# Ledger of designs, part 415: VH-VL binders against o27280

Target 1, 266 residues: o27280
Amino acid sequence: MDSMNVPEVLEIKRIVEESESVKTFIFSWDFRREVRPGQFVMVWDFRDEKPMSVSLIDPVRSEIGISIRRVGEFTDRVHGLSEGDLLGIRGPYGRGFELMGRDILLVGGGIGMAPLAALADEATARGMRVDALVAARTADELLFLDRLEAAGVNISTCTDDGSCGFKGFAHERLLTLEENHDMAAVCGPEPMMFQVMRILDERDVPAQLSLERYMKCAVGICGQCCLDDTGFRVCAEGPVFWSQELSRVREFGRYRRDPAGRRVPW
Short names: E, the ipSAE of ESMFold2; O, the ipSAE of OpenDDE; V2, 0.75 times the mean of E and O plus 0.25 times the DockQ between their complexes.

## First folded at step 17 (VH-VL)

Design C32 (framework fv_marstacimab)
Fold by ESMFold2-Fast, scan of step 17:
Formats: structure tokens, C-alpha cells, sequence
Structure C32 (fold): chain C 266 residues (1-266), chain A 118 residues (1-118), chain B 112 residues (1-112)
């Protein structure tokens, strides 16, 4: 049986506090099991297992990082851990981002910047020009700005409340950015991603978007990973999709499914 | 002032090839996606092809896919359309157009006429 | 065939208001893609008239206005003038599996 399907118990090597609500947990990693930006791992605290995007991929130091926002019981328990404590990690799972062309626009909202930070490192290492639009509700929730600056990324910020950079939403800021790009990668709340995708479609920028809402089943065993109309399963066929694949999904950006499978507006 | 000037049109036989050029000036060429839009005599506008600012991504209408190739040379501020396996229905004025950040075709060239007939 | 439907012609007298419709579907205007309008005078290249649903480029008189609702958009021209005789095209994006920029079939405006 594939060893990726069994959690490895790994020691937390370092913890980086990204904000009051977000921490990055860093582990030694054997890169014989390759990890790409956009992929996720299952994090097991010996009680519950949850999918988390990989936010740091460092083959030189032999490390991966996993960024976790505190939103419930599982993440509260994980945030209570210290360096030297143990977590189970299995994976990686899913389709990662593909890079093409000479420049890339990253559009990230909140914790969605986590997989994009890993992508920024890879794009920069490949010699691509990287521009990032980093969005959050408030200045305190903007993530990875120092890491992006250190990597030579050109950064634009926006906050809903205007506390840093452009006052407004990511898609409103995007409309004021005149420069075109060979590709884009987008990750964040689904309503934000839907608005950004439409603008990039019209602007002749092929976009990859990372969907997180249906990642309860890492191996695609359950139907919870499905999208309406197309039958795509996020954990089996995603979480990264091209905009062409998502734009014909009737649910994307308009509806989500509750546990009973009923449509609920965003 | 933004200027786009098409050239390379002419009369060509069915199955033939033609290469269109569009010389751009008055703006930072590499920062804008560019498109070709055509118009058959007495007919409406039809989008044909698009290319991203640095040339890494290309798009084609289904009617021309596999036959036409869009490219650009940012060092010369020039857009190209290589047209192969030309058909009578490809007869049209071909316009070079700049794509804005709002998704509109904000500037158009004068057009160059391509006539495919025997 | 055009995926955006425009009336083939409209007419009005000088000083009147005319409206040109652009009817789409759930895969284009109804999906939330923007609508742009172009004016083409006889023998000339198209010129951007309205962008991003409602915005006018510099130099376009405020007699021209755009609107969008549901699966449709409209171009309104008030105070109609003889020089407004032209073909008018709407343009949006359709999300078909390959993705495409789509134009309406065009509307010929005649000033009586």
C-alpha cells in the first residue's frame, strides 16, 4: 500500500507566528517524496485529521512548512503545541500549481496566501517576475509580506477597512492594476476568487485557482469533494483548477453545499 | 498617443499562408495583452486570437485553432499573426487591438484586408 | 452565430433617445462578465464607446451611456445627432469550455 496514505509522526522543528491567528509549523522532510506548491497534506493530532496547504517548501534545508489559521477545536489544539511536539503528516495530495511564461500574478486572500507563498518561492527560483496582490479584512490579517519582500516580489495590498493599501476588495484593486501577466494563481475565499477569475478571464490571463471547501476527504473516497455539474472532486482532481474548468461550474462563487447536499448561497 | 498599424494583408489562394504584423507605439507594449479581431465584408466583428503581455499565453477562436499562430516581439513592439491553411471564410479585415485592464479593446488599428480567393 | 443578440437596426430622429439592446445568457452577461460597446463609423475601425458596463473613455460625450441587468445590457444614446449614424457592437466574455471573447451581431443606427 502507498506510504503516503499512512501518517508519519513528525517532530515540530520550528513554529513561526505569522499573525495573532496564523502559525506556520515547520518539519524536516524527506524530498524523495516530492512536494509542489498547491498541494496539501493531512495533519493528524492523534484525535482528528484535517487538510492543510503546504506554505513552505525548502529542499536546501530539507523542510516543509504548514500554515494553520485558528478557527475551531482542531486548530486551537494544534496552536497549543510547542517545538518538539509531534504531529502526524500524510501526503502530499492533490494537483499543484503549474508555472508557465515569464511573469505571474498572485492574488491571495487571508490564509489563501499560504500556498501562494510557496508558489512565489518556486516562481522566483525559476527566474519569473512575480507580482502579488495580498488582500485581507484588516492590516493585521495580511500574511507573508516580509517573506514576499525578501523574495523580491512586487507587492500590492488591499484591506476591506482601508487600514493598509487600497481600501476595498481584491477584485476592485485588481481592476486598477494596468499590467498584464502571462499567468495568475488565486487562492482565498470563494467569492473573492470568483470575482478575480472573471476579471482575469476578460483580461487574457490564464488563472489557476485553489479550492478548499470540499477537502474533507484527502483520497476522494467520499462525495463531499465533488463540484456540481462537472463532477470534479477537489481532493482527487484538484485542489488547483484552471479558470476554464471552474467558470462552467454553476456552483462556483454562487452556491455552496451544506452537509445534506443542499445549495446555500454565499 | 497610442498607435497600432497593421500590415501584411493581401490576396492569397485557398490553402495558402500569410503573416500579419502590427506595429505598436505610444505605450509600454509588454504590459498589455494584444488581440486580433476580424470582420468579413459587410459582416460583424469576430475575435480571432489573443496573447498575454510577455507572450507566455495564447488563445484562439475555435474557427482558427490549429491553423493560426499569434506571437509578439516585445523588443520591436510588434504583434504577429501567422495564418496557414487559409480558407475563403477567412476573408476579412484583420484588426490589431489592445486589451485593457478592464477587459475592453481600448485601441484599434486601421485594419489590413486579407482576401482568400482563386 | 452570435451568442450575444442585438437588433440588426434601430432608427430615430435628431434629438430623440434610442436604446440598443444586447441580450446574452447565463454563460456570459448572466455570469457577471462585463459588457463593452464599440462604435464603427462607415469605412473606419471600431472605437471604444463604453467599457466595463457604464464607463466612458475620455472624449466620449455623456449622451452615450451603458447599463447592465440580469443577462442583458443596453446602450442609450440621447440627443441623437446625424454623426451618430454607425454600427454599434456589444462585447462580453463567454465561459464555454475553451473561453471566448464574444461580440454581438451589430446594430445599424439610422438617423432619420
Amino acid sequence: as target 1 above (266 residues)
Amino acid sequence: EVQLLESGGGLVQPGGSLRLSCAASGFTFRDYAMSWVRQAPGKGLEWVSAISGRGGSTYYADSVKGRFTISRDNSKNTLYLQMNSLRAEDTAVYYCARKSNYGSFDYWGQGTMVTVSS
Amino acid sequence: QSVLTQPPSVSGAPGQRVTISCTGSSSNIGWGYSVHWYQQLPGTAPKLLIYYNTNRPSGVPDRFSGSKSGTSASLAITGLQAEDEADYYCQSYDYSPSGSKVFGGGTKLTVL
Scores: ipSAE 0.822, ipTM 0.922, lowest interface PAE 0.9, mean pLDDT 89
Fold by OpenDDE, second read of step 17:
Structure C32 (fold): chain C 266 residues (1-266), chain A 118 residues (1-118), chain B 112 residues (1-112)
Amino acid sequence: as target 1 above (266 residues)
Amino acid sequence: EVQLLESGGGLVQPGGSLRLSCAASGFTFRDYAMSWVRQAPGKGLEWVSAISGRGGSTYYADSVKGRFTISRDNSKNTLYLQMNSLRAEDTAVYYCARKSNYGSFDYWGQGTMVTVSS
Amino acid sequence: QSVLTQPPSVSGAPGQRVTISCTGSSSNIGWGYSVHWYQQLPGTAPKLLIYYNTNRPSGVPDRFSGSKSGTSASLAITGLQAEDEADYYCQSYDYSPSGSKVFGGGTKLTVL
């Protein structure tokens, strides 16, 4: 068995409260183990295990961050933890984002901004121009704004209720943006991503999208995260996909599989 | 006022090469993706190639892939199409077109005629 | 052959309503990609007539309208005028095989 598949018990170094429902847990990381934006880790609280995107990659401090939204029993437990407490981390897994061109557009919704924040750091470090469309239901749910601004990212916000920035959905705001970028990275609710992808395709903007599915093994064995018609495994071939790949995925933006494998609408 | 002006068309033998240019004015050139669209005599419109605003991404129709190269010089507000290994079926009026935010072509040049004949 | 199918020709008398269909598939219009329409007068470059299914650019009369449903789109012209005699093209995006802009074959509109 590969040692990479055994959870390493790590101490939570610090916790950043991003919003009312989102916390970033920071861990010491040995960067001999490479990690890329868009990749995920399996977080183990000694009772259950869930995939989480890496939202911070800091080789200088030898740290990674994992942002977790409070949505259920597992995340409730994790959100109850304090600095100094222990979690099991195994990974990273999956295909991360690729950077191309001179400028990049990030389109993120809610917790989907987690992997995009990490990507923004890398892109800006490389001297790329980074524009970010950050979407959420309300202003209070917008994530990583200060962090992105500090990195030199040009931010456009979008909220469903208009409490901050453009009132409406991300794809609607996108249609109002004049500039076409060399590439785009997208992560958020799948219906959002579906709409955004179509616009980007029509603009001839290469787009990478990060999908969220139930994952168990994270190593392409169990098939829990298999996408219909293609056989793509989100944990192995993804979670980052090119738009052309997703165009072949029947379920994308339409439905997903629940933990029991049943089709459920978005 | 947005203006697009194509040039570089002419008569060329099969297997030959030609370079088209499109001079743009009246807008921030680097902010817009650009495309080439051609129209054979008496025929319909055919998308040929597209390039992103900063030139980092390019796209080609299968019919021209490997033979044509789209590029741009934003400092000169100029779009280019290098056409190599030209074929008779490449004979057409070539239009320079600006891509809108909606993926449509909102402005077109007058076109430049390319004739490939022995 | 074009990915999007248009009738080769349509005709109408002045003042009448005419429609031009644009039939696609599940890989373009049916996928949800938008449809645009262009008018090409004889001897001229195409002009954007309708963008993003139903929108008119500035200067385009409201007697031109676009619609989209399922795998097809339609351009409607009411109050047909002599100056409307032209070729009309629909355009969309197709993800097959690798993604590209696609045009219809064009429709010649004759005003009788």
Scores: ipSAE 0.866, ipTM 0.926, lowest interface PAE 0.6, mean pLDDT 95

Design C33 (framework fv_marstacimab)
Fold by ESMFold2-Fast, scan of step 17:
Structure C33 (fold): chain C 266 residues (1-266), chain A 118 residues (1-118), chain B 112 residues (1-112)
Amino acid sequence: as target 1 above (266 residues)
Amino acid sequence: EVQLLESGGGLVQPGGSLRLSCAASGFTFRDYAMSWVRQAPGKGLEWVSAISGRGGSTYYADSVKGRFTISRDNSKNTLYLQMNSLRAEDTAVYYCARKSNYGSFDYWGQGTMVTVSS
Amino acid sequence: QSVLTQPPSVSGAPGQRVTISCTGSSSNIGWGYSVHWYQQLPGTAPKLLIYYNTNRPSGVPDRFSGSKSGTSASLAITGLQAEDEADYYCQSYDYSLSGSRVFGGGTKLTVL
C-alpha cells in the first residue's frame, strides 16, 4: 500500500467534448506523483472502477486529462457527469513511453490517439520533430487534430471511407510516407498495430506500442492483463512494449481475450 | 539520380581498425535509414548494421556487435562504419545500401573490399 | 547458416520459365513480413528486382514476378534470357534473431 493505490477523490475541473462519443475529463494533479505519457489510472465512480489512459499531462497548469469513450454502462455514467462532480482516481500505473532520438512518428487509431496526444506534448517540449498519422473509420472519429496542430505536430490523416485525408487504413498510408524516424509510438486497434509494427520493423524504426486490452484489475492481479507466451501483465509490465517484445507474442494481432479470458480470433 | 559511393577499404592485420565511408547524393539523405551489407568472397549477402535517418537508433548483427559502430553525418550526406578488432572472418566486400519505405534495400553502392590478413 | 533457404542453383533454357524458392519459417515470412528479391550480376553490386512481395521497381521487365504463400516466397522468371544469368537473393525480416534483416543463401541461375 502506497499513496498511488489509494483513490483520491478529485473534482472534475473541466470537460472537453472531443467527439460525439469521446470526452476528456480534466483534474488538478499533484505532480509530486510523476505521470508519463502511456501510463493509465483507475477511474472510480463510487460504484465501479475502470482503467483509463492519461491523455493530457500539464505540469504548468497542474492538470491531468483522461479521455473516455462511451462504450458501456460505466462510461455512460461517467459521460453523464458535469464539471464540479467527483471521481476517484488511483495511479498512475504501468510503463510509459520512452523517448529517444530527434524525431518521432505517432500512429494512432481512434481513441488510441489519447495516450499519443500526451506523448506529442512531451516530445515537442523536448524539441523533437513530431509527425502524426491519425487514423479512423470516418472523419468524425478522428481525435485531437486541433490539439496536435496547436502543439506544432505535422499531421497526416486517413479514414477508411476517405472522408478526411488518405482513403484507406493506417498501414496503407504509412507505406506512402517516405520519411524515416528515430522512433515511433503506436496505439489503436490491435490488428492495426500489428500491421504497422511489421512495417516499422522492416523500415528500421524502433516502435513502442500501447496495449489497452481488457484490464479488470490494478497492479497485475487479474489474468486478463497478461499476454500469453511472455507472461507480461499489461497493468504491471505494460501497457507500453517495444516491438521486439511484442513480435515474440503469439497472441499479438492474431488473438484476443474475451471477458472470460478465452482466446478468440480477431 | 541516387548514388552511393563507398571508400576506406583495404588490407588490414587481425586486431586492426578501418573506417568505411559512403557518400550519398541524389536524395534527401536524412529521410532514409541506411545499412551496411557485406559479402565474403564467393559467399552470400549478410546484413551488418543499420542506422535511422537522423541517427537516433542503431542496429548491429551479433557477429559485429561491440566491435563495429555505424554513424552518419547528415550535413555531409555521409554514412560511416568504424570497424575495430577486425578478424579474418570480416573479410568481405562492404556495401552501403538505402532502406526504402517498403523495407527493401532499394539502392546499393559498388562496394569496398576489406581484407583482414597478416 | 541462412534462416531463409534457397536452392543453391537452378537452370533453364532460353525462353523457358524458372522459379526460385525462398523457404522461411513462422518468425519471418510466416509472421507476415514482406519478401524482397535482389539480382547480382557477376562482378557487380546487388540490384533490387522485386520489393514488398510482388512489386517491380521502374525498369524491371514484367518477366520477373514475385509471390508469397504461408512461410515461403517465389521468384518467377519467364522468357528466360542469357543476361538473366546471375545470383538471386531473397530478403525478409526475422523477429526471433539478433540479425533481424535476413537474406537467403542465394541461388545461382544458369542459362543453358
Scores: ipSAE 0.785, ipTM 0.913, lowest interface PAE 1.2, mean pLDDT 88
Fold by OpenDDE, second read of step 17:
Structure C33 (fold): chain C 266 residues (1-266), chain A 118 residues (1-118), chain B 112 residues (1-112)
Amino acid sequence: as target 1 above (266 residues)
Amino acid sequence: EVQLLESGGGLVQPGGSLRLSCAASGFTFRDYAMSWVRQAPGKGLEWVSAISGRGGSTYYADSVKGRFTISRDNSKNTLYLQMNSLRAEDTAVYYCARKSNYGSFDYWGQGTMVTVSS
Amino acid sequence: QSVLTQPPSVSGAPGQRVTISCTGSSSNIGWGYSVHWYQQLPGTAPKLLIYYNTNRPSGVPDRFSGSKSGTSASLAITGLQAEDEADYYCQSYDYSLSGSRVFGGGTKLTVL
């Protein structure tokens, strides 16, 4: 049994309110345990356990951040916590993003910006030019704008209601962008990602996309996060996939499985 | 005004090599993926190869994979196609085409004729 | 043979409506990739006629229209004119062919 699979009880060092529904929980981290953007951890509140993307990786401060959107009972409980409270963290797990080239495009929707924010930090630290298309339903739901700007990221915003930036969806905004990039990283609602991926494919831009699925074991054993027709396990082979990999996944952008394993449309 | 001008076509023997060039002007060259599309005499259009705007990614049709190499020099606004081990079936007019943000080829050159014959 | 299937030829009289079909599969048009159309006049390079399924570039008359449904696309030409006599090609993307751009076989349009 790998010690990595045992939750480590960590104290919440700091909480950052990103939006009304999103908080980033910061923990002290021993960086002898490597963590990469795009990887996730299992967060345990001593009742339930949920996978969460790492949104902050700070080796200088020896900290990691986990951004959590308030969407259900588990996250309600977690959002009720304060600095100094305890959470169980195990991981990191999964395949993270790979950086290639000199210019990278980030396309994120809602909480999908969490892993992309971490990737942005790494990319900028490497001297890459980073463009980010940040999408949300409304201006108030746009995440990490100040952080990205501070990192030197060129930001384009998109909101469904037009309250900030381009009025419309991320893929629509993408079609208006003239620049091509060496690589793209995408994370957000799966329908968004599906549309964005197709555009990027047609533009000859290699793309990595981070999928979200229900995960239980996080170690590729239980099969709950298995993608139809491929056998890909989101927790093991993912959650970051290349566009070419996802093209083989029938369910991508079309449906997902709920906690009971039933197919549910997006 | 966007302009694409192909050059380098000609007569070559089977097994020979040829290098095509496409000079681009009228737009920010590095921002656009470029492709080569060929058309055999009396035949339809066939996509040959594509390269991303910054040259980080290249793509080839199966019919030319391993024989053709697409490249670009953004400092010279020029697209290239190195064709090796040429075959008779490679005989065609080769068009340089700009790929739009929608994935279409919105601008085409006049084409350059490549004839592979003994 | 072409990945996208077009009729080899279509014809119509001046003023009539003609349609050119482009039939693909689940790995290209059916996957959701966009379809584009090109017009090639005799002895000339292809010209973009329709992009992203339904859009007309500047200078293209509104009598040209594109549509897409399922695994197929269609180019419609209303008010057919003599100058419309040309070859027409549909084009899309196919993920199963190593990210290849794919063309239809082309359709020769004859104006009677």
Scores: ipSAE 0.807, ipTM 0.916, lowest interface PAE 0.7, mean pLDDT 94

Design C34 (framework fv_marstacimab; at its last look DockQ between E and O 0.17; V2 from the best seeds 0.00; counts 0 for: pae O 6.8 > 2, placed apart)
Fold by ESMFold2, look of step 18:
Structure C34 (fold): chain C 266 residues (1-266), chain A 118 residues (1-118), chain B 112 residues (1-112)
Amino acid sequence: as target 1 above (266 residues)
Amino acid sequence: EVQLLESGGGLVQPGGSLRLSCAASGFTFRDYAMSWVRQAPGKGLEWVSAISGRGGSTYYADSVKGRFTISRDNSKNTLYLQMNSLRAEDTAVYYCARRSNYGSFDYWGQGTMVTVSS
Amino acid sequence: QSVLTQPPSVSGAPGQRVTISCTGSSSNIGWGYSVHWYQQLPGTAPKLLIYYNTNRPSGVPDRFSGSKSGTSASLAITGLQAEDEADYYCQSYDYSLSGSKVFGGGTKLTVL
């Protein structure tokens, strides 16, 4: 692994089962290392290392939480761990979300709601009005609804199958909602984020979107996380970008590159 | 019924200033982004400026950036355009327009004429 | 000059079909931004005619329709009537112009 940082080995303090496929792993954290919503950490299971977004930032309890969806071999292994087991954590890395104004819209799809839940806590603590559009395939996959409600967030839901809230995609629901926000923060499947970004652009709502790309070093040296057309490194200049930074990126919403550098569709 | 009424147009010399107003009624003004769109005599439509519903974000066409300032007073349901350093090419009818959720301009005022004499 | 190109004029007889094109580029329509259409009757303010590519506001008859493909959009008017004589503008968003809304140059429709 090419890195200017080494993982700190931390004990899993608690595990919260958010859904059948999503768990939140909670660690003690020394907040001399500041963590911002939208930043990520590299999680090392002593075999492989993957970027994960922080979903809980709790300086009072000295804890962070990392929400992980089971989607492959690495995440299957991590989901098999128990409280007391160890993981390596590098970071945080990247540029987090910046809050502005008095009103914010959060648009989260699936696990993309994780960094937005952390942002919601900060926004409400600052006295902002927070609306969240929470999207998933089914009602059972809607994440963090109780947590958001407890934080005072106004929630709209949508599900692909209509089992909860609006039947359809997040951008379709967004078109039916009245706008009154100074900014938006968006995280989820990249095709969803592209559709949402276009609507927010057309509404003149400044938006920040959190991208995912293949990462190796996480500190901007290896170039594996570069975006076509700009040379932006997702691990350094992102993962959170303003919509105007993404408007010239042909790749966004269209394709990505695998570790071999080949174009692959989303 | 949505109503938008522009005022404040008139004749002004190049380099001068003018302030346009748009009185809004029939909708919850602070919930909607607003724009100014202009039309030079015998010419097409040109977007000029936009402001978010709460007023936290403003946007300007390159042709007016640094010279025009959009603002709103949500307690008076009024949109403003402060136009400074006016040029002959700023001569136009200026429309107040409401922006829809779809990014269209769904309601327009009748416009106010600005003439920059030189 | 407009970033969206429309023919300067079109004409048709009552009852006929006319189309008005709106040609953009990769930074506007081709990026996937929506297209809206406005009708401006002589001496009046513009009125929204078609929004979000294909939708009609209440009160707009179904003989007006819109479409979008690639970098271009089109407004079709069937059953042409005398009151359709007006200027027609397309509008989209262009990320290369400081994130601005852009209008076509306008098309004068003459009903013969």
Scores: ipSAE 0.630, ipTM 0.848, lowest interface PAE 1.9, mean pLDDT 88
Fold by ESMFold2-Fast, scan of step 17:
Structure C34 (fold): chain C 266 residues (1-266), chain A 118 residues (1-118), chain B 112 residues (1-112)
Amino acid sequence: as target 1 above (266 residues)
Amino acid sequence: EVQLLESGGGLVQPGGSLRLSCAASGFTFRDYAMSWVRQAPGKGLEWVSAISGRGGSTYYADSVKGRFTISRDNSKNTLYLQMNSLRAEDTAVYYCARRSNYGSFDYWGQGTMVTVSS
Amino acid sequence: QSVLTQPPSVSGAPGQRVTISCTGSSSNIGWGYSVHWYQQLPGTAPKLLIYYNTNRPSGVPDRFSGSKSGTSASLAITGLQAEDEADYYCQSYDYSLSGSKVFGGGTKLTVL
């Protein structure tokens, strides 16, 4: 049994309100248990356990941050907690992002900016030039802009309603950005990621994409987190995949599964 | 105005080497991925290699992988293709081409002829 | 080897409409990758004619148009003119070939 499989009860040191629906919970962390951008942890409120991406990795302050969007009963309860309250955390799990080259484009939609914010910190610390395309439905739902700005990231925004930056979707904004990059990292709704992936493939930009929706098993059991056609386990082999790996998945960006396992279009 | 000018082609024996150059002008060279595309006499177009704007990522067609090396010097606005272990089937006009943000080849050079023959 | 199939030749008279097909598969056009078209006049380099399925570069007349559906794309030329006599190539991206750009075999357009 390794220590990653045993929940550690940690005190909420600080809470950052990122938006009306998103909070970042910050904990002291022992970095003998390594954490990389793109990995996730299991968060336990002593009733239910859910996977959450790590959004802050700070070895200097010995802190990690976990950003949580309010979407249901578990997340509503966690959002009701205060500094000083306790949560169980185990992990990290999954493979993280790999960095290469001199510059990187980050493309994030909604809460998908959470793992990309941690990646931005690592990329800037390595001396890479970082450009971020941050997408949301409305200006109020754009996340981590102040943190990215503080890190020296070049930011472009787009909103569906045009309330901030480009009016339209991430892939539409990407087509108007002429600058090429040595690599990209993408996280957000699957239809957005699929459109962005194809554009980056056509530009000869290697991309890594994070598939957060499939993070269901923190202790890998074959089949529970598998993608259609490939057998990849998101918790063990993901959640981060190279574009080339995802292009062979019939389900990615085109279909989802209902509770009966039937293919349903997005 | 955007211009691409290739040089370095010629006649070479099988197993030999050549280095092609492409001089670019009229745009911010470092902001665009660049490619080499070849065309054998009387035949169609074949993509050969691509390089990202800052040079950190390179791609090769399976037919040239391990033999050709694409590189760029952004301070000189120049793209290169180092061709080693040349074969008769590498005989072609080699075009330098700029990759647009839409993924198309929006500008092409005039081409330089490489003939591999004994 | 071309993974995109074009007819080797098409012909038409001045003023007529011709179409050139580009047939792909599930790993390229069928996956949703875009299709671009190039015109190559005899003895010259290719020139971009249509990009991103339907768009025309500045200076390309609207009698040239592109379309894409399923695993295939088409280039339509209306009001055919003598100077349209050229080779035409479609181009897309294929993830199964080490993630490469792929060209059709080319179509020779003869204006009678």
Scores: ipSAE 0.766, ipTM 0.897, lowest interface PAE 1.0, mean pLDDT 88
Fold by OpenDDE, second read of step 17:
Structure C34 (fold): chain C 266 residues (1-266), chain A 118 residues (1-118), chain B 112 residues (1-112)
Amino acid sequence: as target 1 above (266 residues)
Amino acid sequence: EVQLLESGGGLVQPGGSLRLSCAASGFTFRDYAMSWVRQAPGKGLEWVSAISGRGGSTYYADSVKGRFTISRDNSKNTLYLQMNSLRAEDTAVYYCARRSNYGSFDYWGQGTMVTVSS
Amino acid sequence: QSVLTQPPSVSGAPGQRVTISCTGSSSNIGWGYSVHWYQQLPGTAPKLLIYYNTNRPSGVPDRFSGSKSGTSASLAITGLQAEDEADYYCQSYDYSLSGSKVFGGGTKLTVL
């Protein structure tokens, strides 16, 4: 057991309200501990612990941000916190995104934009051209638009109800885009990711996709985040996977396992 | 009007090398992935190689991997296929094809014949 | 030998309906990858006939139609004409072949 596996109690330095249901919690971070876009941390509120993606990586300010969507009891409690309050942070864990080429396409849905926002910052800092397809159910649920724009990202929006941008789903919008990219990074609802992945495969665009699974230990021991047929552990081999890896995963885009280990369809 | 024009085909001995070119016009070349597809005499179509619009990603069929190299010069609107260690089974008409948004090939060149024979 | 299986030949009389099957597997068509069709007239380069399972490019008559179900796809030609005599190829993507685009073996259509 190393120090990385022990939660560090950190003070919430700042809270950014991204949307009605999403907040970004910012913490001081010692960057001697490396963190990459696509990696996650375990957030501990002294009662429960949940995996959360890192959405902000700022070495200049020595800060990281964790974006959390309000979806249950744990996140309800966390959303009730204020600046100056304490949380336990353990990590980072998992495999993050790799950047390749000159141009990158980001396809994100809902809170899936969290790790992609961090990736966008890195990509733009490297001088890459970044296009982002940001999808949500409604305009009010679109995340990080101002931040992405400020970073120089070319944004295309997609909403289910047409309240902003393309009316429809991300994969439908993607089919209308003519731009070519050297690589794509995808994160969002798994059905979305599945459709997007197929299109990208057909377009000869290498794609990395970030999966969400129930994770308990975060260190590849408990096996609760194990993917069927492959033995991939989302917390260890992932959460970022290449398209070719996911093509071997039977459950991808079809079902997941709940905390009890039961198959739950998407 | 979209146009693709292949060149560089010819007769080469086994083990030899050949470089094919495809001149593109009528569209923004860098915005489109390109592929080479070949057809042996009297045979069907076989995908050979693909390259992304800006050249950052390349793909190869197993039959040519390690021997062929796809590249492009977007400043010249030209696609290339460097073929090394050529084999008799590489004999074919080689087509340059543009990739559509749907992964299909929406435009094809007239093809250039490559014959590998001793 | 081709990843996608087509009948080597089909025939029909003018005005008839003919279908060309394209049978794949769980790693290509069955995975959900789209199927495209090409027409190759004698001595010419292939031409895109159907893209993304069912769509016709501009200039392609509506008597050509595509469909996909399960691990297979089909090209249907109604009102067969003499000019339809050609080779037809289906094309898709297969993740098991290092991410390769794959063609069917081709079908020779003869108009009687």
Scores: ipSAE 0.869, ipTM 0.930, lowest interface PAE 0.6, mean pLDDT 95
ESMFold2 (binder alone), look of step 18: mean pLDDT 92; pTM 0.944
OpenDDE, look of step 18: ipSAE 0.018; ipTM 0.558

